# Ledger of designs, part 6: VH-VL binders against Small ribosomal subunit protein uS7c (rps7)

Target 1, 178 residues: Small ribosomal subunit protein uS7c (rps7), of Euglena longa (Euglenophycean alga) (Astasia longa) (p14760)
Amino acid sequence: MSTRKLQKRKILPNDSIYNSLLVSQTINKILSKGKKNIARYIFYKSMQNIEKIKNENPLDIFKKAVDNATPSIELRTQKRKKGQISKISIKTKLERRNKIALKFIINSAKKRSEKNIIQKLQGEILDAYNNTGAAVQKKEEIEKSKSPVNNNKKFISKNKKSKNKKQKKRLKRKKNIY

## First folded at step 4 (VH-VL; framework fv_benmelstobart)

Design s59 (from b13 with light chain A50Y)
Fold by ESMFold2-Fast, scan of step 4:
Structure s59 (fold): chain C 178 residues (1-178), chain A 120 residues (1-120), chain B 107 residues (1-107)
Amino acid sequence: as target 1 above (178 residues)
Amino acid sequence: QITLKESGPTLVKPTQTLTLTCTVSGFSLSSYYVHWIRQPPGKALEWLGVIYYSGSTDYNAAFMSRLTITKDNSKNQVVLTMNNMDPVDTATYYCARDYYDLRGYYFDYWGQGTLVTVSS
Amino acid sequence: DIQMTQSPSSLSASVGDRVTITCKASQDISNYVAWYQQKPGKAPKLLIYYASSLQSGVPDRFSGSGYGTDFTFTISSLQPEDIATYFCQQYDNLPYTFGQGTKLEIK
């Protein structure tokens, strides 16, 4: 007969221009110190600029950029009994992985060389849309860590063989020239 | 108008490889995700996998070892390949388009489905 | 994998009746539930997404509610064209999973 305590929940609404929950979440990620109007302005102005550059629906471009920056797994540190730490690959919810992609895009945008935040954001979104740029590079680093033991063994053996063959080739060429 | 249509063999022998093609119109594969779902006669729907507009894929772990999804954006085609077919794989196979948003993958348009029977 | 348990497996109702179908998830899936209608020999059709959002072009007699593990789908006034099997689907986590279906028949 016991009833669980009902927690107050806040449902994040879709944004007013694109009617998209992804856009609403992105604006919240840009937001600092409660200045939501500034975050909205930055995001919508970058979308307007993208639309003018690509002559396509900017929401579709943004969704593809997020997809390209979304890792297939997360890496976590697992504590083992008596002192060893190992990294493991975990498949997590798509929403959580999309939030990671949003963090990659926003943080990478802030580190760009363009003069204002709007140009920085539009540039990073367009790079990610084209499957390039710093946000996508961070995603790719996670992808490469997917199977560390097996992949490392194969990678190391291939690298050693390639280096040895390359080195022998270089030595032969140098002897012929010099 | 938006359409998806499955095509491929309707009869497959045990141990053979199934190849199904989903041909889309009215939208670009560079802007939408496409999923494969199957339904054995009289049973529940079973999700097989997805190909994202980036070309990345995710598969149901139950099928991952024998399932591959690829696409060609220029041909408007998504291809499902499933190895080592068994009579229990007899089902209607659907391709479906999702609506991408942070909250979800729900299937707004489906192909008509193609019944694949696995029998000697 | 997240299991979706649907009830009832079948029901019979009269035109004009209020019909309710329930779906239970084996773990918390927030609002990530869709409902589909499937007529014999046809592909499923999306009716409800995000537990309670009505798909464009779908009659407003169809509705959904719920959060967490317990979800409900309702037809407020059953019409003859509503004879079909109805499925719930979770899309919170991979693999996406479906309920076993509820077959709706008219008396």
Scores: ipSAE 0.007, ipTM 0.516, lowest interface PAE 10.7, mean pLDDT 81

Design s6 (from b13 with heavy chain R103K)
Fold by ESMFold2-Fast, scan of step 4:
Structure s6 (fold): chain C 178 residues (1-178), chain A 120 residues (1-120), chain B 107 residues (1-107)
Amino acid sequence: as target 1 above (178 residues)
Amino acid sequence: QITLKESGPTLVKPTQTLTLTCTVSGFSLSSYYVHWIRQPPGKALEWLGVIYYSGSTDYNAAFMSRLTITKDNSKNQVVLTMNNMDPVDTATYYCARDYYDLKGYYFDYWGQGTLVTVSS
Amino acid sequence: DIQMTQSPSSLSASVGDRVTITCKASQDISNYVAWYQQKPGKAPKLLIYAASSLQSGVPDRFSGSGYGTDFTFTISSLQPEDIATYFCQQYDNLPYTFGQGTKLEIK
């Protein structure tokens, strides 16, 4: 294998204050495209405020908030025969589900009523930490909308172009999946 | 110093329930994940499940119907319960820690393991 | 589930030899591979994570490489204390899965 021809995925370093990869991923999602110093300020100031409110390690609070907002599965949509759209449940690695939780937290924070982004973010993190709020609600929607499973092969309509297309499947609904 | 220690070893009769306790030291269960992994004699490692710092769990689908993992942060203990034991469940059982935001969800510290034998 | 296939199942080598073990994933797992050393009667010990990152405190004669589906673990100069079984693990998707192991012996 030639490393000159194979480019590995860009590696995010741990952040400089908490030495946390999760924190680096969060900062990257707050403001991308060259606004990293502002994103760092927003995140770290939110953490500082949380520490004052709770008198606990804010990183531990943040990790628990992310965990509470992390869905147990990832939902993907796909077209079915007859133009119907179905959702399939896929059990992806924790890192991918955590990135979904981060999107829920950040996007939900933006929709909050507080005066500035710092207060919006700290409020959403604290709500998620307490297993409440819009981010956790989005996660619960995924939990409740787990798709029924159909492992039967589906025939693709006769079409030479679609001969090599991926076969469409539905996943069996899982009970007691924990 | 970080340590994990499983209870046992133990002998279980077929159809009985297995209960194993993992006692941790040097870190808080409110900040780390703990996994259970087993290894039948001469075979590969099998991941069973994890309990997160929030108390939520994920299980391997192959064992989900008979596995429960719980914890008590104040006692520094994680408990694995597995119902309806069968001779094929004979294995060394390990608890292990991963660190949430290191580069991966691999196992940085392991308990010494405990032998569970299932026979009549 | 993602299958991890190791080769060889066992190998015999002399002190000072270069030892190579291979692990193949049944699907693309990027660089989410760890390698463990297990001595008889002992728990596994983490050596390599993220396919190529050396765990703190592990001798630099141990190394890993690979991306996607093909991964390699190397001991550049075998020492007597390296006699053990070595396992790869993927941590891209649940359930986490392990290779069947490679037993390393001194000849």
Scores: ipSAE 0.007, ipTM 0.535, lowest interface PAE 10.4, mean pLDDT 80

Design s61 (from b13 with light chain L94Y)
Fold by ESMFold2-Fast, scan of step 4:
Parts: structure tokens; C-alpha cells; sequence
Structure s61 (fold): chain C 178 residues (1-178), chain A 120 residues (1-120), chain B 107 residues (1-107)
């Protein structure tokens, strides 16, 4: 194996069936205890079932489900003082936000009431495709929790804009009604 | 009509490098994976490796240290290069197209094969 | 690597006979098995995929079955043009592996 070949193998490859990086990332998120063939089987079988139900390209359905579960921002916890915690809204790259959507879909699927993991996964994907379900609900919670100061870089105040905290609170509440 | 055709030298000396070309027609290399498989006379088929749409590859670990597969989509060609040839590498070499399904893939079309003899 | 053990290595049968070939995987491969026909001097031809699915254009006298580790390929009524070597392949994991082949001859 050459150094170049080893370096290339450290990068996550596209999946064998759809030639999709998104699919490979999804299979890795399903993966537990190194059982990659089981994770592949679960994902591909759910895709096959979706194709039979919808009579449409299952990859297109999956891409739309991921899109519907993808938040417009990323919420991060920031610790500033002992015991003081604040949540900050940050706009990150689409790839990072897609990974959040995958996490929502897979974790929500695992909590479903269907009898097996394949049916749980296909159910959550179809719900997300229809813009409903637990994964989309988690995305909507992030959307609703957007701070009026979520573009922190734009709202960084110089002395002239931060001289009145009550004024800022008034403007913040006024923006929230829009 | 879908076709694959292997071409290259039919005789290789020990320690030389083998270069085989698979020329395809009736489909695009940007839409299908192409595999290389070989068969020594009277023996089982042996999978060598695959090249994906992206140009990424995977190889049988037994050959990985001396095997390279490349392609040129504009020429409709896939190239297999295997260095340090040995008499035990004497075989008919095939290229084959895979056919996707949701459970993996299998070979729906094969080239005619080219016999490569490794002898001094 | 997944080993595919094929039986028998050769068999002779008469036209009209039912022919059965078996293939055993060294580990569970679900239904990720294909069967090919190879005539002397020719490339292999796909007959069966996913253990039991008949390839388009292939006569319905050919069939496959099995799941897990044990797989069977059957020709329900042997025809003269079926004289060939048949082999199984697993496509569950890399490297892909093939059975040793079964050489079918007519008596």
C-alpha cells in the first residue's frame, strides 16, 4: 500500500450503490460496534422499502428528508464564568449542518415505536420527507430558538450602540414580533 | 449495444509491468463502476479491483502493492497496471461493468477477456 | 476473506435432467450471491443475482435459492446449450470471491 493510497483510505469514500458521500456518512452514523455490513443492510433495505412505497428514486427522497431536517444555524454551548452557560447561534457550513440533520434523523428513528430498526429508519425518513416527524421537530426547535443576536458579528456593538441596555432590550423584543 | 473490450500485450516477461486497457461502448464511465477480474487457466475467477465514478479505487489486498487502476472518461477507457509480473500471474484478464441494486452489485456485462502469458 | 465452497466440481447429466449445484459461504452473506455461466473460451454471463433473481433475457429453467451461508442453483430441464462451467460469487464484502466452479457435461 503506498503513502498516497493510505492517505486516500483515511477519507470517507462515497457509498458503493448511490456513489453518495451523504449515504456513506449516514451508514457511519448508523454503525455501532464496527458492524458496517449490518449498518449498510439497514440503510439499503430502508431505501428499498421506500422505493416500493413511493415508486420514486429513494436517494432523492432521502436527500429531501435531510434537507427538511437541516437547521439554518448551529447552536453551541459557551461557558464564560463558573456556572454561567450561554447558548450561541452560529451560521456554519452546509456540510456541518447536514451532519446535524443526519444525527436528528438517526437518533429520532431509534426512538420510534416500529418493531425493527429498518422500519424505524424508513418511517423517520418518510416523515422528514413530508416535513414532519421528530427529526424535523428538532430542527424547528432550533429555528424557533434563534436569538435576535444570532448574527453576533453584525450585532457586535461599539460604544455608541451599546450605551443603553434598555434600548437594546426594546429593539430585541420589537424584532422578535417580526 | 453494451460492450467492453480488453487489449494489451499477450506475452509478458517475469518482473515486467503489465498494462491492459478496457475500452467500453454503449455506456458512460461516469455512470458505472468497472472491475478487473482474472482467471488462471482451469482455475477459479479472482477479483482484482474496482474503479468508481469518481476515479477512486479499491483493490484486493493480495494485489494492492503492485496494482493500479485508472480511467479516462473522455476516451471510454479503464487501464489496469500490474508491476513485477510472475509466471503465476498467467491468466485471462477481464474487465466487467457492475450493475447497482440496493444490496450491492454484480457483473452484468463482461469483456471477452485477454489471455496474458508470463514466461521467459 | 469470505470463502465460497462450490459442489460438485463436475457433473454429468442427460438432456431433460434436473441439475443442482450448491455453494457455501464461510460466513453469513444474506442474499448477496450471483451465479454465472461460462462456456469454453468465452466470458462469464450473469444468470442469477441476489441469490434468487433471474437476470433479464435468461431462460426460466434457471433458478437460485438460499440465504445466509447455503445457496443452490438449479437447472430444471437441462438443454444441450447449457453445457458450461457454472460458478457462484459473493458480493457482500471486498474482496469479492468466487466458487471453484462446476463443470457441467452431457452424458
Amino acid sequence: as target 1 above (178 residues)
Amino acid sequence: QITLKESGPTLVKPTQTLTLTCTVSGFSLSSYYVHWIRQPPGKALEWLGVIYYSGSTDYNAAFMSRLTITKDNSKNQVVLTMNNMDPVDTATYYCARDYYDLRGYYFDYWGQGTLVTVSS
Amino acid sequence: DIQMTQSPSSLSASVGDRVTITCKASQDISNYVAWYQQKPGKAPKLLIYAASSLQSGVPDRFSGSGYGTDFTFTISSLQPEDIATYFCQQYDNYPYTFGQGTKLEIK
Scores: ipSAE 0.000, ipTM 0.452, lowest interface PAE 13.6, mean pLDDT 80

Design s62 (from b13 with light chain N93D)
Fold by ESMFold2-Fast, scan of step 4:
Structure s62 (fold): chain C 178 residues (1-178), chain A 120 residues (1-120), chain B 107 residues (1-107)
Amino acid sequence: as target 1 above (178 residues)
Amino acid sequence: QITLKESGPTLVKPTQTLTLTCTVSGFSLSSYYVHWIRQPPGKALEWLGVIYYSGSTDYNAAFMSRLTITKDNSKNQVVLTMNNMDPVDTATYYCARDYYDLRGYYFDYWGQGTLVTVSS
Amino acid sequence: DIQMTQSPSSLSASVGDRVTITCKASQDISNYVAWYQQKPGKAPKLLIYAASSLQSGVPDRFSGSGYGTDFTFTISSLQPEDIATYFCQQYDDLPYTFGQGTKLEIK
């Protein structure tokens, strides 16, 4: 025991209304972490509206919507010696693929034409539940781009130089602002 | 017209259980959240807990072990139960409805409050 | 829990004066601050939400400002009916927390 400080990884508890880890993860993706109360309200109000429309358990509807938007693989970009860019199919854990589905649903909801965020979210969830809508379309794009699964150990991103380039541009922008 | 009104005993003995009822009008408990907030004489407001449309609850950790909030949508009533009352629990107890917009939650409608005195 | 600290604890001013009250959060709460007015024996009344937004029906002499950790509440021209205790509240995270209050009196 050489160090006093220990770093702790975040543990996300189940939400208080549905006792669901999936719901907690969804709330965290709706808004920035500092706005948890707003995100919770948006999500729960959308669920309440869905319950009234479908007369079913809204958690079951939401779980089915997520299932319908969950891709069977992830697509990753790979750069070759000739500068050629290709997409490779990687099979990842279900938990990770569910997070992709949540991202599809939330981002698609934000781009909808309804008047407020609650109606946008409920609309996208109901569309996904019926296996339609923009989130499911994004999942289908991935399915159509599917190639043989590669069993190579660990995909490592080659984006360190890109980050350095972006950081350099950022510093130049900061200088211009001041 | 939106109203909330607290009712219950105004005097409680130490170690006894407090039960307060909040009766609402002008909105549905199936569509809105109701919070309980208290204020000891001359002191700051203290948030106790909330009951959601589903009947699920969140409590302030300081009170969680002795606090229960329930509701009956058909009666338009929310009930606060707090066990093992102590003289320091003497306060005016309020029920309130929260309001949402894209920038957060705040309390737009409050009951008139009921003073609960805890003494032997 | 997020702590909200108000300053001053009490203040005396004359009718027509500009009055300012400050509220400091123990951590960044963006703009998730509300301000309430409470008269003796009554429930608090919402005046300001989202740090700077005026509640419907509240006179425009009341205003709020701030972001992050430092917030200010202002009455531009004090009226006799403004005698009350004023509280700030954060609603960035549960549990909701309030400042200790500022008692405003007329000289």
Scores: ipSAE 0.006, ipTM 0.470, lowest interface PAE 14.8, mean pLDDT 80

Design s63 (from b13 with light chain Y96W)
Fold by ESMFold2-Fast, scan of step 4:
Structure s63 (fold): chain C 178 residues (1-178), chain A 120 residues (1-120), chain B 107 residues (1-107)
Amino acid sequence: as target 1 above (178 residues)
Amino acid sequence: QITLKESGPTLVKPTQTLTLTCTVSGFSLSSYYVHWIRQPPGKALEWLGVIYYSGSTDYNAAFMSRLTITKDNSKNQVVLTMNNMDPVDTATYYCARDYYDLRGYYFDYWGQGTLVTVSS
Amino acid sequence: DIQMTQSPSSLSASVGDRVTITCKASQDISNYVAWYQQKPGKAPKLLIYAASSLQSGVPDRFSGSGYGTDFTFTISSLQPEDIATYFCQQYDNLPWTFGQGTKLEIK
């Protein structure tokens, strides 16, 4: 009947130009996988432009930008009994936090005012490289959300009350039932 | 060429603070990560922590309460500070550079190491 | 923490022999394994990364294989200069952890 297959996790290779796994992960985050060649073009063109502007290795600039946007902790949401939500701080592995930084950089780039995506991405990377910009601001918001005591203390829960979605739910049923 | 060199006291008394300096050459601390790794005599290598381009750090949880890594890019120096030294902390201490990836992949260049003995 | 268990702890072989060292991770680490060579009084030297990729400048008699939890390091034809202690390292998750080492000696 059926044969058994060996199953392995899919390994993401380093990119072909910079030989960097970080670059490969970034390209995957820029666009859907179906448009990966366009994502590659956008990323590499932004890197080329950065090299021309700064006269430095653009990979080094990019790595520093990611580092500056990487939060020291990850905020996790826990659903409490009776629908209440609390947030806790947890120190997750660096790879996960780097992926958060990549999301910050890419999502912030998309919201920039420059005319094309290449200019938006290079601008956000350069801002993050200088420890400024929207991506770094998102990282700082996470930093501010953790306990004001030292990093070795227990996590402080942030309690957030769920807001009612009263606009979503109509009262028509309840009026028919009293 | 690329070099890293550890320096600091070779003998520390129990409860004292250890301060080690890693001086780098041939690359910029603004462009590379530096890790601290130690090796007790006859034992395995043990990762202590890393300092990134930005000055942000990550530490092994086993040492985090007493370990601090800082750097001064203008002096080409990374400094490890470890409080409350104990005889079990006797080890050769290495600084090492990350290889071509932000994740802290593997270590391409290592310092020669410095033996720190903790004894009364 | 991910524990790396290395075997054997010591090994004695003759010049020209094929030597194998194994490393087992306490959980699935994909291919995120590096192998280092350490000669007495010296810092470790990177030989293999990503379980099977040979570092630039390292002789091709050194090789690695494995995926998941079981990894093997091989010297296809042992040379006198290969006398050293060899260590595996996982870099799947912090903290980075190393095997206990295998001391290789020539008969």
Scores: ipSAE 0.006, ipTM 0.498, lowest interface PAE 10.9, mean pLDDT 80

Design s7 (from b13 with heavy chain R103H)
Fold by ESMFold2-Fast, scan of step 4:
Structure s7 (fold): chain C 178 residues (1-178), chain A 120 residues (1-120), chain B 107 residues (1-107)
Amino acid sequence: as target 1 above (178 residues)
Amino acid sequence: QITLKESGPTLVKPTQTLTLTCTVSGFSLSSYYVHWIRQPPGKALEWLGVIYYSGSTDYNAAFMSRLTITKDNSKNQVVLTMNNMDPVDTATYYCARDYYDLHGYYFDYWGQGTLVTVSS
Amino acid sequence: DIQMTQSPSSLSASVGDRVTITCKASQDISNYVAWYQQKPGKAPKLLIYAASSLQSGVPDRFSGSGYGTDFTFTISSLQPEDIATYFCQQYDNLPYTFGQGTKLEIK
């Protein structure tokens, strides 16, 4: 039987201005039809405008905006017995949830009423930074639909209770022979 | 070559203020974050706080009421000030550089550490 | 705060042995764990980040694994220069917290 090694994934480098992987990921999500220089310009110009408005580090503002839009869990669809469909809460890696936040911010920015994409993006970032706006609202919708994160813990707990019952039974039997 | 070096008093009396300076080389404080971490003798490391390249800070809530971190980019120095020192604050104090990412912070370069003893 | 619990607190092993240290987080921290080596009188040295990524210049006998709450650090073939205290660190949430350390000694 023939086996082949998996190709190494391309590594996304940090951006050239902020030296940030998050910034590189954001520029890639803005990117359309391979026009990376335009996506880069849009993002960096938004950052410059934010710095002028807030007189603070724009990367720190952006990072906080992303954090505020990052859901604490992901929702997965699960088919229950008897044909019922339910959503379960799962805590995935932070980087995966951050990508969700980036999509919320970018997609919400595009729907804003400002006249150009730079102003739309800076407005959505500032709203998210203040824990408001459409991106944060989408995150809150996920939070509100959150099932107990201990769904797996309840299953494990039930299994442990069963094992503990067996253990007690074994110990009781041993005590009786003494 | 990247280096960080802590300096300051090695002996502090109870109730006094501790001031430590971290002098950096091989990178710019306008481009990197610097953290302060301490280690009491024979115990675990404790994260104290960070100063971002913008001058903004975040502190461990346990120390926030008496801790201040500042910097001077032109001098390549980060300063930690901690008020109302107590014998339990006896520790080796480190400054460290982060590898910055949204994913949090781990420390790629550390200073040598400076032992601060708090005693009457 | 996220508590990081290491086991064992101390370990004695022979040169060439496979050494395993574990670290447990009080809540899900994904893969945001780093491991440090600290020799007496020295600053900690980064060995592993993102639970399993080897820091540049670190020998490949050191490795890490884990996800969620349970993490493992391994030295595949212990060398004399590996005697040190090892610490895990979570960097998922503030404040960043460290394990209590595992002191490794050679028989």
Scores: ipSAE 0.006, ipTM 0.484, lowest interface PAE 11.1, mean pLDDT 80

Design s8 (from b13 with heavy chain R103T)
Fold by ESMFold2-Fast, scan of step 4:
Structure s8 (fold): chain C 178 residues (1-178), chain A 120 residues (1-120), chain B 107 residues (1-107)
Amino acid sequence: as target 1 above (178 residues)
Amino acid sequence: QITLKESGPTLVKPTQTLTLTCTVSGFSLSSYYVHWIRQPPGKALEWLGVIYYSGSTDYNAAFMSRLTITKDNSKNQVVLTMNNMDPVDTATYYCARDYYDLTGYYFDYWGQGTLVTVSS
Amino acid sequence: DIQMTQSPSSLSASVGDRVTITCKASQDISNYVAWYQQKPGKAPKLLIYAASSLQSGVPDRFSGSGYGTDFTFTISSLQPEDIATYFCQQYDNLPYTFGQGTKLEIK
């Protein structure tokens, strides 16, 4: 078994200070032009400031902030037959939804009124930790835009089963031609 | 020492509601996710659902209509409630802790499991 | 739901043998695969995560590999204490799903 010739997804190592994959993913989303040391500085300094403000483990605060900003579903654009486009709500894996929450937090932080990116990031994280702020608002907008999650999940599952049956019928027809 | 322990009835009758409690020690429910997984005798593991440290939940769609997971952080307890039990629900039920950093990847610590038999 | 097809369902081997178990996912799951060991009457124990990462405290005779849809789990030199049922799990999409298990027996 050779793993060298396989096309592999890049596996992120845990960060060096908190030993957290979530932190490592966050630092990668802060950087835009490969300046990882600056992204690390921004993140760790914001964490240090949060620790001073709350007198609690800043990683636990950050994890709660991410959880509060994590939507229960992902909105996807689906192209249907005859060129029609529709939006559907899909429940995806938690890791993917956490990455959406990270985008909300980082993008919302960048649009804040504070003077520097460190203050902007710490402010958005603390707001999300308290279940408020722009990142959490974006999550709530996704939640509101959907039909009830249970119905969407069942609809998608039923559609998959229906598509499988239709696909089997199509394969039978094609085999009969030859 | 990190431990999880399931407790509740070992025998339930068809149509009854099952309530199982997972009591945790050595970590805070405010910082970790807890999952419920079951295993019918001689069969594969089946994921039922998770409760996040925020109290939010995700369920396997196959069980969502009759399954509820709740928790009380101050008591160190996670509770699974499943309605309308059927003999096919006979299984060993486990609670398990998620990977620490919120990725929701896999289960690093498991309870010992409790066998629940559904029979008239 | 993502289906995990595990093979073989049972395997007999001698102490010192190299043992290989496979899992096939019904769709691309990258490297989001874990492997568990379960002894009779006990809860599963995590051995491998992210397809190839060894859990802390687990002996280095255990290894995993694979990407996409095809995954393998290997015991390089079987020891008596390794006799158990082994399960793969995908954690790419909800619901999390497991293979049917491989029962490893001693000859």
Scores: ipSAE 0.007, ipTM 0.546, lowest interface PAE 8.8, mean pLDDT 81

Design s9 (from b13 with heavy chain R103Q)
Fold by ESMFold2-Fast, scan of step 4:
Structure s9 (fold): chain C 178 residues (1-178), chain A 120 residues (1-120), chain B 107 residues (1-107)
Amino acid sequence: as target 1 above (178 residues)
Amino acid sequence: QITLKESGPTLVKPTQTLTLTCTVSGFSLSSYYVHWIRQPPGKALEWLGVIYYSGSTDYNAAFMSRLTITKDNSKNQVVLTMNNMDPVDTATYYCARDYYDLQGYYFDYWGQGTLVTVSS
Amino acid sequence: DIQMTQSPSSLSASVGDRVTITCKASQDISNYVAWYQQKPGKAPKLLIYAASSLQSGVPDRFSGSGYGTDFTFTISSLQPEDIATYFCQQYDNLPYTFGQGTKLEIK
């Protein structure tokens, strides 16, 4: 007998270098099962590079980056009477919100312009640490959705499209300059 | 070596603002969360809010309209400000540490507590 | 908010006794429960986290169990220094909430 409500959670061990559960969770999100050694290599090399750049404990930098990308709420869809759907804000557990932040950082890193995944991850972490970059931007979009304003969703979508167009123009201009 | 210490006992008059400082030692505020919890005499513990290492905060909705938590990493201090104090706010106030990489918000180290009395 | 209900409110036991305290959550909180010991005039001290994990430096006579809504805290052989008030805490959802406490006294 197994009931969905009573399912036991698997607990991840802390990683071997930083003794951090957050690091362990991050490595697992970088690559799927069977590629864990490559995921470890990517993450730890990114951390070593950050340490060289900042002359600070890279784990502290990473923790701050994750915190900066962690939304204060989770957005969920809820069915109203007669099948209408609305977005509601829920304050969920921190570890669930941290997993959202990790997803933002990793997915945003993969979309960066740097030549390899180590440099992409390094750059996204440093941007998030400085409270900027695509991961933090995704978090801010969730934060804006917390305050219901007429046409708020359209405003966010519009701004997102504008930014994407700006990025394409910047990349084109950058090529022409160099 | 790890310590948290709240500023000394205070007497606050009704409608005045409470300000408490938590001074930490043995760890960095850039690496840990700090929470404020209070306990009225003979009653249960009540969670007030948290400040994350980034400076972001979360508050108990019951206090959100009058509660602010800030910090200064260079001074190793976390500050609680609560407006419009009432006699029912009389309690021992604690600051407590939460290690970010642990699952959830349980508190591994606590300050000694400071008694706040709200009386005319 | 999630309500945490402790039983009993107080109990009296003899040195060497097995002491059991229970805590019930108003909704499923998985294993996100901590237990604290508080002596008069002192701050609470963490004993158990994640429902069953013993905090470093805490004697092994203290233990916890449970999942979902029902949680138990046990002292396998009561010592005089264990006389205190014990609190459970949920840390699944904001705001974090505590039980009302169980006052433990010697006979």
Scores: ipSAE 0.007, ipTM 0.535, lowest interface PAE 9.6, mean pLDDT 81

